# Designs tried in a protein design chat: VHH binders against UPF0313 protein MJ1155. Part 30

Target 1, 273 residues: UPF0313 protein MJ1155, of Methanocaldococcus jannaschii (q58555r285to557)
Amino acid sequence: GIVPVQFSVVTHRGCFGGCSFCSILHHQGKVIQNRSERSILKEIRKLLNHEDFKGVIQDIGAPTANMYRMGCKKGLADRCPKNCLYPEPCENLIINHKPLIKLYRKIRDIVGDDVRVYVRSGVRYDLIMYDEEYGEDYIKELSKYHVSGRLKVAPEHISKKVCKAIQKPDGRLFKKFLEKYREIAEKVGGIKEVLPYWLIAHPNCSIKEMIELAEFIHKNNCYSRQVQVFTPTPMTLSTTMYHTGINPITNEKVYVPYTYREKKIQKAICLYR
Key: E = the ipSAE of ESMFold2; O = the ipSAE of OpenDDE; V2 = 0.75 times the mean of E and O plus 0.25 times the DockQ between their complexes.

## First folded at step 19 (VHH; framework vhh_vobarilizumab_d1)

Design u3 (from p3 with Y108F; at its last fold request DockQ between E and O 0.74; V2 from the best seeds 0.63)
Fold by ESMFold2, fold request of step 23:
Structure u3 (fold): chain B 273 residues (1-273), chain A 123 residues (1-123)
Amino acid sequence: as target 1 above (273 residues)
Amino acid sequence: EVQLVESGGGLVQPGGSLRLSCAASGFTVSDYYMAWYRQAPGKGRELVAGIYSEGSTSYADSVKGRFTISRDNAKNTLYLQMNSLRPEDTAVYYCAREGDWFITGPDFGMDVWGQGTLVTVSS
């Protein structure tokens, strides 16, 4: 009819990312529940036959698009209290983009050259950097065929203090990712543009850390209007830091930007062009 | 009822050959990724060979060139031809089917397993 129809396919559920702003009581969320290739490809074939299909598959994705067939090789995700990725990847964590690369290629073979197939879900750039064997090949496939406009990533911040509180890598790794992604994308004639999602006003994020972020954004040409202000939600490590002023993992004091005025200033600094 | 039944195991001398069969019931083998795994006594299971629904195959490095996975879609049966057998190939061999949804973990994504067939390579 009159209303446009968009088509997307989910490859898996769950996220082992371990960010401090995610619920502390959500152990089942770390479990990666995958679909088989046959299940995904069967859905793709059905999509092609849909009367409203206009040649675009909007997203082959999940909440974190590049965790397909990744996760704990020992099957302990539902009851392990450890962070799988911070400060470093667990030795039992499967990080391997080969299954996604094969899946994307099989999808393209089925749908043909005239159908656009995109990954519009967010990608964890650190997983790409940690995958020594297939990370670069994943960048080639993604940038050449599956990025519509700009690749969505969620670094949140780049300051060491803020990223430690969030339990994500800091700007040193993100800068290396930007350089590697752009170099490879240029070589294969792919989309070089990256769209970072920023989280401001998180515990440990003062005006000083926001200036550091703004300088990073200008120096590395990664401007984005995708800015989220931290909101304390129930039962997260970040909310505990917000209310207590203490990081419960390290027992260190943390700065907390409480006031509306400071949050507005942080947002303005982040958006400064 | 979905079942996998292996057969063809036995005692064989080093350098010998065996063909394992896996009869499937309750589903069509060509619709699924199917695989052979093996488990040596007191050890964990490991992948030996797999065959995708479209017919492409993969092999563990330790068996490449010696083992061949195949299927007969008319008989709904999976095969593993094992040539140039070595004592380290001694194991219980299982056929398995990949599930449509599976949790990442030690089951390798397989939702149906056979009971296994023992292959002993010794003189």
Scores: ipSAE 0.511, ipTM 0.802, lowest interface PAE 1.4, mean pLDDT 90
Fold by OpenDDE, fold request of step 23:
Structure u3 (fold): chain B 273 residues (1-273), chain A 123 residues (1-123)
Amino acid sequence: as target 1 above (273 residues)
Amino acid sequence: EVQLVESGGGLVQPGGSLRLSCAASGFTVSDYYMAWYRQAPGKGRELVAGIYSEGSTSYADSVKGRFTISRDNAKNTLYLQMNSLRPEDTAVYYCAREGDWFITGPDFGMDVWGQGTLVTVSS
């Protein structure tokens, strides 16, 4: 749904996700610029007093909702070419959901029980999984208090081959997340529903991999309707792969579905129920 | 005018104690995340301790169990109680206020700094 800016609060800027297809990296960079709790809470108070406020904070968000106060502990993100999360999280990457949990709680304390506070920005599920100390707590807080309808997550794909191209974890981790999230959400009486974003017809995604995705979706009872067909955008790794047929990082040949017909078929496969 | 002024530094023997003060003016200390930093000779500035607006605290591993950050709201003053001091604690200590925006990294976007106070731990 639409998220009115007027009743949404930005927690930070930047994204160190490193998704191959995403152009945000080029626009905002990997450096996480955080807002202080004070500044955020100040804005919240202003929102509460607004004449048009209807009791809902639409989003406590950012390019990625759960990167608040995360990032390179060395402060090198602006000049580091490395993907911070792939193939594994960088040892210098701060992955800690505690500050964000605290922020949510503080916000809820300020707004009271009559005001809903939603997180509608996408959440990196892998960061949750990598946070052994606070990841589950984040799920508890998120699912119980801050999810409206479905939790937005972006696995994009599950095939190892495709995920390698996208530079995201494969379906193994996502499956673990789904199980954990659903379990915890159930325990706390939170929203169990997840909205996975799927990216189809990406480099390395042939019909074979698309079928693999479809099977995964079915087997794990995933919502399938949030699907996008890959479209090359300037200055992205995926676009390079699309035009060259090569993964420039690995120098491996990649399959590229170029035809509209195949793209249509893949989409149909994804949506098939 | 927003200002931080540190005091309480000095010479102390190993194992001794010292209490640093940071008097704030122009703003309310309890409304902000406040922190103590230190810079030893020839080394970079490092975070020592922090206190959030709600009163929660954090410490560098090197000072955990020995240092305590606190504040007196009535006096609008930040404190650093330093116990069991070691020679390696020798540094100029700074108090600082967190800004509204800051980058994740070793140096958070502290927008107000004191002038610093020297702590020397030596026999």
Scores: ipSAE 0.666, ipTM 0.843, lowest interface PAE 0.4, mean pLDDT 94
ESMFold2, look of step 19: ipSAE 0.365; ipTM 0.768
ESMFold2 (binder alone), look of step 19: mean pLDDT 83; pTM 0.829
OpenDDE, look of step 19: ipSAE 0.665; ipTM 0.844
ESMFold2, look of step 20: ipSAE 0.487; ipTM 0.806
ESMFold2 (binder alone), look of step 20: mean pLDDT 83; pTM 0.825
OpenDDE, look of step 20: ipSAE 0.645; ipTM 0.851
ESMFold2, fold request of step 23: ipSAE 0.474, 0.510; ipTM 0.794, 0.807
ESMFold2 (binder alone), fold request of step 23: mean pLDDT 83, 83, 83; pTM 0.835, 0.831, 0.830
OpenDDE, fold request of step 23: ipSAE 0.663, 0.652; ipTM 0.839, 0.832

Design u4 (from p3 with S53N; at its last look DockQ between E and O 0.89; V2 from the best seeds 0.00; counts 0 for: pae E 2.2 > 2)
Fold by ESMFold2, look of step 19:
Structure u4 (fold): chain B 273 residues (1-273), chain A 123 residues (1-123)
Amino acid sequence: as target 1 above (273 residues)
Amino acid sequence: EVQLVESGGGLVQPGGSLRLSCAASGFTVSDYYMAWYRQAPGKGRELVAGIYNEGSTSYADSVKGRFTISRDNAKNTLYLQMNSLRPEDTAVYYCAREGDWFITGPDYGMDVWGQGTLVTVSS
């Protein structure tokens, strides 16, 4: 009969992640536009009275769920040419999960124990690792209350060459995240399972880099069917690399997997169990 | 017609106390995150204390234990009790309301500001 209505609440717009493949900067911008707690909680209360509401809030988030109230403390993001997170976090970047933890707790207080509240949007695991003050508390909060099945994270790859092209941390940091997340989730009786989002056939991703990813996945028990083949979209650094064979930031040549056959092989390697 | 009006500033000696008031009109104070900021001559504006709509509070490290933010919902008024004042507390103090949508940055997400009240701590 009736297609289930899914209820979600947006906490913010924009993304300062700076990923080479992502077009979100062109649609929503680099500056995080936050909603106040007042605005979000008002929407939650209204949602609870909707006739189709069945006791599940599917997502409290945004394209990147854990950027709420983060961003440049100087307000320069809309005119700054620098990447806020790569090769390392900018000293002017606010990375602090306390506001989001507080928001989640207030939502749970309002909706009560009978309503389930999830974060279905992906989180940036590197922000969690960089947040020395509240990163572990955020893991406790997520794993115990806000994960439906598996926590969605967006590492995209783990190979040093591919992650450099993407402008994200490589597998060394992701492995540390997996270990920390699983340890903390175990201690609080939360959901330990992690669901990585993989991006294959990105510039610099040859069959060799896919084998490296597959070995990492098996060794670290982080299998995922969330696999996307890189598709060049307008106005991204990755699309420039795809068409030119050159990384415009580093001026280095990049390998580009062009053929359908290679893309199929990369996908098969990524999904192999 | 949304407005914030600070009062209660003045000259005090080090170690003294002062209570600032912020009268709000055009909105209900307890519906918003409200904050006190201060700006010393030649310096940037800095957060002093904040109070959330449910009543929880936060303080800058430099004022923790000496300053107390509070509100009187019946009078629609925000307060800052300042004890053990020091010369470095000398500044114009501003009351501010958090906007429904805001950008993290130097305006600290505040969409309504008062005109400020001067506090001078000097012997």
Scores: ipSAE 0.406, ipTM 0.766, lowest interface PAE 2.2, mean pLDDT 89
Fold by OpenDDE, look of step 19:
Formats: structure tokens, C-alpha cells, sequence
Structure u4 (fold): chain B 273 residues (1-273), chain A 123 residues (1-123)
């Protein structure tokens, strides 16, 4: 059959996530480059008039969907070596979902009830949790209007050891998010299903940590086939760990699963039902 | 050339009123999000009020109920009506336009700025 034309709109570029394995920092930078509402809405109107438009905007997205109009209030991101989110959010980081919520509502107003507008880019769940004022509102909007099937989130792992290496929050925060998201989604009649992305065989992830992840997945009913095996890429912290067996930040030794056999086992553990 | 020029600043007593104007050239103000900022002596620049291209407005909590942002499309001019002025409103006031692409940071995504107009509230 004919492959339908996909219509997606970019809201911003860059990512201040600071994930140890991610190369986005080197490609797009830590500085968030935003599109104005005017620009975005103009593009939306253009899409609506396209002859191949079938009533679905596939994505209102970015490297991270919910970093729109977020970033360093001091404008230092381009020369700041700090991780903006780890081990805790920087006090200079603007974490506010209100602009994005407003944007979603404006888009819905323009396209009408017959057009679906999805967010298919990954969402940083931790940013939602850190936003005490508008985080829950974002969940309401997202789950009710903008999720198709399952919400994409990328905890990557839940083990404290692995998350330390990845420079992400551990499973405690993700568990809280799952509970909150499901509760709110239920209340508003939104999509409750979450699709977590898992990263396996990362430095500091042994079979023990994979078992911990598997147990977490089963206990919290957050199954996913979105499992990626860590592959070293140039200029990342994780790659340095991979090659040196050392966390260069802490100077601690890290376990590195090098063998294909172990990687296969870890994947099997992660996918176990 | 794209340009913004503020006017209307001056000395006013507490409780008084003042109307600032921002004349735009090189673009249409109604097509853009426009805003007023102010910078008091020794303080950083802060957002005062904004108006979206569709006409919706927003205000800082400190000026809500006292200030009104508006525009005249025929004159391609942005306005800030300031009522019940207080000494703490003393600042240089700037009008600005939001760019189609902008970086999150202290400039708040504004790519065009006026030269500013001084408002002094004093008895």
C-alpha cells in the first residue's frame, strides 16, 4: 500500500539532559533553541492545507519533547560544563511546562476536534516531576490529548549504580512518576500506558543490575520491547567509561560488559515476561 | 530595517499615570509576540507585559491590574498604559519583539529591542 505522508512539527532544538551516552549534546548542543508560537502555528496552518494531510499531526516534538522554553536563566549553557539535571536540577535551570501547555492548547484550537496532534518524541519524566506548579497539568494535557498508544519516556535504567553512570535519576523517581501519571491519566480519561526505553549493557550494568531492572519492570507493570544495547559513540562520557573501565568524574572503577554473550543475556533478562 | 523606538517616559508622582509608546518599523507588530521589559537601577531586566499576535495578554504579578499592554495596528505601535504608578516602578522600559527562533535565556527570546525610555516615579 501507499505509505502515508507524515507531518511533524519541531518545537525546539538542543537538549540539556546531559545523559552520559547521548551524542545530542555534541550535535545540537545543550542550549535550547526555541521556535516562536507564531512560527509553529504558521507551520501548523500550512500543514492543514496540504493536499496529503490526513488529519493527523504525527509529532509536536524535539530531541526531548518537553524542554520547550526551558534552559539556563543565566544564558550560560553554551559555556557551562555542568550537567543541568544531575545529580539534581541546577538552580538556574528554568523548568516550566506552562509555555508548552499553552502551545498545545493553541494548536488544538487551530486544528479543531477532527485533527489529532500527537507527541511522539520522548518526554523527560523527571522534568515533569521537578515542575511542582505545572507538571501535573502537563500530564493532564499530554495524556488526554496528545498520546497515541503509549507515552514514550526514557528512564534508561532504574539501578542506582547504572543511573549514576548514565547521570539520570534512579528508579525511585521513575516509580513515583509512573504512579502519578497513571493516576492523573485515569482521572482525565487519558492514555495511561507508558512505553519506557531501556538501555542495557551500559558501563556499571552487570547481570545483577539487569535482574534489578527486570524485577522493577514486573513489579510496576511497565513492560517494553524498546531495549537498546549500549554502543560506544565518540565524545561521550559513557564511551570513556567503556574504554577505560573508570568513571572519570568519580575516579571509581565501573563494570563493563564487553562480551556478546553477556549482552545477549542482559537483553533476554530485560525482555523476560 | 527592523527597529523599535520607545517614547513617553518621564517623571511622574506616585499614583500618577503614564502611557508609553513603541513605534515599530520594518515589520508588523500584530504578527509577533511583543513585550515590555523594564530594568531598575541595580537590578536585572524583567518582563512587565506581553501581547501575542492573536491579542492575548500577560502581565507580571507586580503590575497586574495597573498596567495595560495594547497595540494599534494602523499605527504599527505598541503601548503600555501605566496607572497607579509606584516608586518601585522606576526603571528604563524597553519594548521588544520575539524572534521566530530564539534561545532560552536572559533575553527571553526577544530578537529586536528598543533603546528604552526612562520612567521615574517620585514625590
Amino acid sequence: as target 1 above (273 residues)
Amino acid sequence: EVQLVESGGGLVQPGGSLRLSCAASGFTVSDYYMAWYRQAPGKGRELVAGIYNEGSTSYADSVKGRFTISRDNAKNTLYLQMNSLRPEDTAVYYCAREGDWFITGPDYGMDVWGQGTLVTVSS
Scores: ipSAE 0.539, ipTM 0.814, lowest interface PAE 0.5, mean pLDDT 93
ESMFold2 (binder alone), look of step 19: mean pLDDT 83; pTM 0.827

Design u5 (from p3 with A35S G50V; at its last look DockQ between E and O 0.62; V2 from the best seeds 0.00; counts 0 for: pae E 2.1 > 2)
Fold by OpenDDE, look of step 19:
Structure u5 (fold): chain B 273 residues (1-273), chain A 123 residues (1-123)
Amino acid sequence: as target 1 above (273 residues)
Amino acid sequence: EVQLVESGGGLVQPGGSLRLSCAASGFTVSDYYMSWYRQAPGKGRELVAVIYSEGSTSYADSVKGRFTISRDNAKNTLYLQMNSLRPEDTAVYYCAREGDWFITGPDYGMDVWGQGTLVTVSS
């Protein structure tokens, strides 16, 4: 259904994900702009008193839900051209879910047991995996208290070739995440279901890579109808690849599915059950 | 005007104690996330202790068990009780407030800072 904006709370702005196709970097930048707990809790208290409030906070969210109080410890993100997460997390990147876990707990304390608080914004599963200290704790909190239906994650693809173009981890890490998430969710009695977002017809994604994705989906039982066809947008690396047929970072030629027919076929493959 | 003013710094012997004060004006300290930072000579600024609006506290590992952050709401003042002081605790100490909006970075979201007070631990 339609989620009213007034019953959602923003925790931060920006995203340091560095996805090749994403325009968020251009619009909001990769500098994380955080709200204080004070300001967030104040807003929540106001929301609870709203006449139209029905006992559900639809989202404690952001472009990426779990980047709260994360970012460059040196404060260089505004002028750093580097991808913070690819091919591996930058040593200067703060990856710590503890502040967000604390925030969730404080929110639950304020709203009480009769109010549901959901995280409906997408979660970066790789950040969870990179957080050796608090990643699992975040899964516990998230799955047990804050997931409605299915956890939204955006692996986009699993093929090494495609993920290189997208500048995301490949299916190996996502598989590990799925296993860990499901295990922990089961232990705490949380929601085990995951809703992956898939991006098809991206540069470097041919029918071969789509078959690979379909096989992965089947093997790992992570079916989803959240399938997006890549469309070039201004000021993105993927758009450059689309128009040039070359990865400008590696100078390698990339396959580009241009035809409507192929896009339709790839979508069908992705949705195949 | 929003302002923080530290006091209480000075020279102290190793093993000694010192209590720093941070007087706030223009806002209520109990409403905010407050913190103490310190900067030793030739080193970067580091977080020492924090007190949340609800009163819970957190400390750097290097000062845990020795330092105590607290506040007096009536006086609108933040404190740092420092016990069992060591030479490595020598630094300029700053109190700070977290802003409602802040950028992740080296300042950890602090939007108001005091001028600092020098603590020297030496025999």
Scores: ipSAE 0.669, ipTM 0.852, lowest interface PAE 0.4, mean pLDDT 93
Fold by ESMFold2, look of step 19:
Parts: sequence; C-alpha cells; structure tokens
Structure u5 (fold): chain B 273 residues (1-273), chain A 123 residues (1-123)
Amino acid sequence: as target 1 above (273 residues)
Amino acid sequence: EVQLVESGGGLVQPGGSLRLSCAASGFTVSDYYMSWYRQAPGKGRELVAVIYSEGSTSYADSVKGRFTISRDNAKNTLYLQMNSLRPEDTAVYYCAREGDWFITGPDYGMDVWGQGTLVTVSS
C-alpha cells in the first residue's frame, strides 16, 4: 500500500527552553524566529488545494509547539547568559498563548469543519502553567480541536534532584498540569490523554530517582513507552556533567550512571506496569 | 510599491493630544500585524502599540490608557491617537509592518518602515 502524503506547517524556529541535555540551542538557537500569520495562512490555503490532501493537517508545530511569538521582550536572547525558564521564568520573558489560540482559530475558519488540524509537536507544559491569562484557554483549544490521540509533553523526569540537573520543573508542577489539563479537557469534551516523554539515566538519576518516577507514573496514571536513555552529545551541559561528575552551574557533585547494566535496570523500572 | 507614510506629528503642550496617521500602499493593512514604534533622541526604537490582523490591540505599559491604535480598512490607514501627552513621549514615531519571518523582541523582523513623524511635547 501507498503511504499517504503528510502535511505539516512550521510556525517558528528556535527554543528558549534551556534544557541541559538539549542540542537544539546549538542548532537552531535561543531566539524565537516566527512566521507571520499571513505566511502561515497562505501556506494553509495552498495546502488545501493540493491533489493529495485528504483532510488532515498533521502538525502545526515547531521544536516546541507553544513558543510561537514568545521570548525575551527586550530582545536580549542572543546575548543573555541567563536561563529564561529555570529556576523560574525571567520577568522579561513573554509567555502568552493568545497568538497561538488566534492562529488556530483562523486556521480552522479557513479549512472548515471537516478538516482536522493537529499539534503533534510536543508542548512545553510549564509555559501553559505560567500563562495566567491564556493558559486555560489554550488547554481548551488544544484538547478540543488539536490533539490526535494523546497530547505530547516532555517532562523528562519528576525527581527534584534530576530536574535540577536538567534545569526543568520537577514533578510538583507536572502533577498540577496533569490535573488541570484533564479537568479542563473533560469540561470541554476534549481529549484528556497525555503522552509524556521520559529521559532516564541522566546525571543525578540513580535507581532511587527511577523508583520515584515509577511511583509518580502509577499514582498519576501517565504511563508511556516513550523512554529515551541519556546519551552524551557534544556541546551540552549534561555531557559536561557526564564526563566530570560535576554540575558546572552549581559546582555540586552529581551521580552519573555509567554502566549498561544500570541503564537497563532504570529502563525496566520506568516501563513497569 | 510597498510604502508607509506617517503624518500628524508636531509640537504639543504637556497634557495635549495628537493623532498620527500612517497611509499604506501596495498591501492591505488588515492582512498584517501593524505597529507603532518610537525613538527618542539618542535612544533605541521601542514598541508603542500593535494592532493584530483580527483587530485586537496591545500597548506598551508606558502608554497604556493614553494611546489608542486603530485602523480604517477602507482608507488602508493606521492611526495612533495620543492623549495626555508627557515630555517623555517626545520622539520620532514610526509605523511598521511585520515581515514574513521575525524574531521575538521589541524591533526585530519589521520589514517595512515609514519615514517617521516627529512629536515634540514641551511647554
């Protein structure tokens, strides 16, 4: 059988996330480079006329789907050494989902009720939680219209110790997100299911931290087979931790799971049902 | 030919009002995010107001409640109504169009600028 042609539209490039393991900062940059609404809608209109279009736009996305028109309001992202989101959001960071909500609505108006438009790129759940004005409205739009199967998020871990090394929020915020997302999705008749992406064997992640994750997964009903084992890549903070045993930001010693045997055990713990 | 032409600047006393106009040609203003920026002498440009393609608006904190951005689609013209003017509002004011790709920040990614119109607020 013939594989259907897939249609996706990119809204922006770059990521200000600051995750210690992520090479996106080195490949696309910290600065958010956005497409205009006009450019995106023009592409949507052309896509609708394509001979092979079958009524599904697979992804309206980016490396992080919900960073559209977000970023430093002072324009300093390309020269600022600070992490924009960790330990807490910078006061100069624009976190506002209104432009995305409006874009999604305009896309739906153009394509009509019988075309499905999805966000298959992962969203950054902490941005949703930090957006006091439009975070809940974004959950409504996303869950009701734009989730195919399960909403993809990348918490990576939930242990405070591991998340500090990664420079991401820990499981306290993720638990609040799960509760809020599911409550709102239920109210609007949207898709409640969340698909977390886990990163195991990262610096500071011992067997104890994997047990914490497994307990969290069972308690919060967020099982996922989307599990990646940390692999050191050039030019990341996490790779520095891997080789030195020291977090270069905090100067604290970190545990590093070096052996294949431990990595296999961590994976087994993560996947336990 | 794509062009933006500002008008309406001048000398105004503190507390006074001015209405700036930006006539657009070669494109439809309602198809784009449109902005007003200003530049005080010796300073960088700063965002003043935005009107989005669907008609909603956003303002810099320094002008919120005093300035109103609007447009007239029939005349293809953008406006900035400036009330309760202060000496610190003295600047060259620019009308700008958002480009197809742009960087998040105060002034990156605008692809068409007007020539500017000077607003002077002094006793």
Scores: ipSAE 0.331, ipTM 0.761, lowest interface PAE 2.1, mean pLDDT 88
ESMFold2 (binder alone), look of step 19: mean pLDDT 81; pTM 0.811

Design u6 (from p3 with I103L; at its last look DockQ between E and O 0.39; V2 from the best seeds 0.00; counts 0 for: pae O 7.8 > 2)
Fold by OpenDDE, look of step 19:
Structure u6 (fold): chain B 273 residues (1-273), chain A 123 residues (1-123)
Amino acid sequence: as target 1 above (273 residues)
Amino acid sequence: EVQLVESGGGLVQPGGSLRLSCAASGFTVSDYYMAWYRQAPGKGRELVAGIYSEGSTSYADSVKGRFTISRDNAKNTLYLQMNSLRPEDTAVYYCAREGDWFLTGPDYGMDVWGQGTLVTVSS
């Protein structure tokens, strides 16, 4: 069959997430490289006039969808070795969803009611939670107008031990997000469903932690088949943990599931219904 | 030729006010995201305030409530109204324009810069 042309627009490059397993930091850097609104809107207008356009913009996207116009106020990110978000957001990090909300609204104004504009890139839910001023507004906009099917988020895990290794918030924050998102989405008549990405067999993730994740999934009704088995990639903190069995930041030993059998078991646990 | 020229810097007492201007040529300021940066002696350049093409503004926490970024479309000029100035506000202030892409990491893709204007806050 004929594969339809997919139209997507990139809003920015880079990612300051600092996830231990992710290589994006090394490929694109942690400095957010934004496109101007003018540039983005100009591209949108071009897409609308494309002969193969079918009324859907598949993605207003980036490595992380909601890092648009965020970043270090001191402009030091390229030289700063710190994780910008872990264990807590850096005081110098500007977390503000207002520019992105404005961008979404402008895009909707341009394309009209007959065109759908989706955000299919992953959203950092923690950034939403950290944005006390505009986080909820972002949920309103996102859930009401820009989610197709399910909101993609990447908590990766919920166990304190695993999240420490991954350098992400643990399940406490994610639970709060789920509750808030669902509440707000319901109020505005938006899409309530969330699609979490899970990472299994990461350093510090044993069967015990996978059981904890499974319990969390069931308790919070956040089922997903988006399960990735950790694979070491060059130049990541997680890879160092994998090869050394040590967290180089804390000098603590970490459990590492090496066997295919355990990986298979962990995946089964994660997918269990 | 595309150019930005800052003016209005000077010496001011703590608690005082100052208004910086950035005159643009070769392009229309209202078509672009514009921003003020500052660099204190021995420190890195930091974002102070920004104004989007539609008029929305953003501020660093350190200047929020004290500084106001604005523009005059007729004059094609960017402004920074600085009130309640503090010694820690002492720096060279730069205005800049955003390009179509942020191609330079440390400068957040700002492709046009002014020469800067010195603001000194001292008793």
Scores: ipSAE 0.009, ipTM 0.245, lowest interface PAE 7.8, mean pLDDT 90
Fold by ESMFold2, look of step 19:
Structure u6 (fold): chain B 273 residues (1-273), chain A 123 residues (1-123)
Amino acid sequence: as target 1 above (273 residues)
Amino acid sequence: EVQLVESGGGLVQPGGSLRLSCAASGFTVSDYYMAWYRQAPGKGRELVAGIYSEGSTSYADSVKGRFTISRDNAKNTLYLQMNSLRPEDTAVYYCAREGDWFLTGPDYGMDVWGQGTLVTVSS
């Protein structure tokens, strides 16, 4: 049918996340290309005058919403083979949410109290946890003003073995994030609900790892229908693992769930209520 | 045409002061994030101080408390007041304007640069 006009503003392009399955790296690259505040605010002012504007800015976002003005301080991301975030953040990585907080506040000042401004793009929760100086302030701003319904995050999985293959933090950090986010959101009267996106049937994800995920979801009250089945796409590390059974970074053998039957079982386990 | 022209550099003894000016043409300085950078011989450019369009300022740790960035909107000019100068402050100083799109990196996406003014701090 008819799709309503959606009003969203892109703040940056690129992603330094280094996720093994992610095709965004091939499309936009590892270097963050940012817009200035001036450019973003000019676009905001223009869209407020659009005849179809109905008082909602759906997304102030990007492939990863909270990478604005972050990235390698030496400018080497386009030629560095290292993963910027895994297993730990690179010492040269700028992780600082102050520019986003300032931007959100300026947008709110321009649009006024009658316009809702949301971040619909997913955030990297690990960047929030790594930002000791402004991470909590970002949670306050986000939960209080910019979440529509549930905060979108993409942990993908929580099992140590699966997250190693994906090159993301495991459930220990995600559990700490859930606790911190909910505590702060409750205190400021914000939206405390979190919507995780899960990736099942990724290399190293057997039925055992899916049971581990289901138990985590139950214990931490983070149920989600946002479940994607890993699909081998061209030119990703995960697709190499899928076809070879070997993680090319670690040179370790990985389990690969090949059969349709196993993928259906994994999905059922993930969605079990 | 958009242009930045620095002036006010020179030779000064340690402990002395200088005031750098940056005359802008083709745009309004108060509409942009403006910054001073410096480059010592054989080194990369280094952020010294910045001023946002709303007037808030930031400084590198090495100059905090000694340098002050400011602007005069009527003259469309950016300033850097440098006090308590040290030999390590010796560099070519550049003023710069932030671009509307920029890559994260050491220069933070400055799209207009002046030609620079040399500051030498020496006995």
Scores: ipSAE 0.413, ipTM 0.792, lowest interface PAE 1.9, mean pLDDT 89
ESMFold2 (binder alone), look of step 19: mean pLDDT 84; pTM 0.832

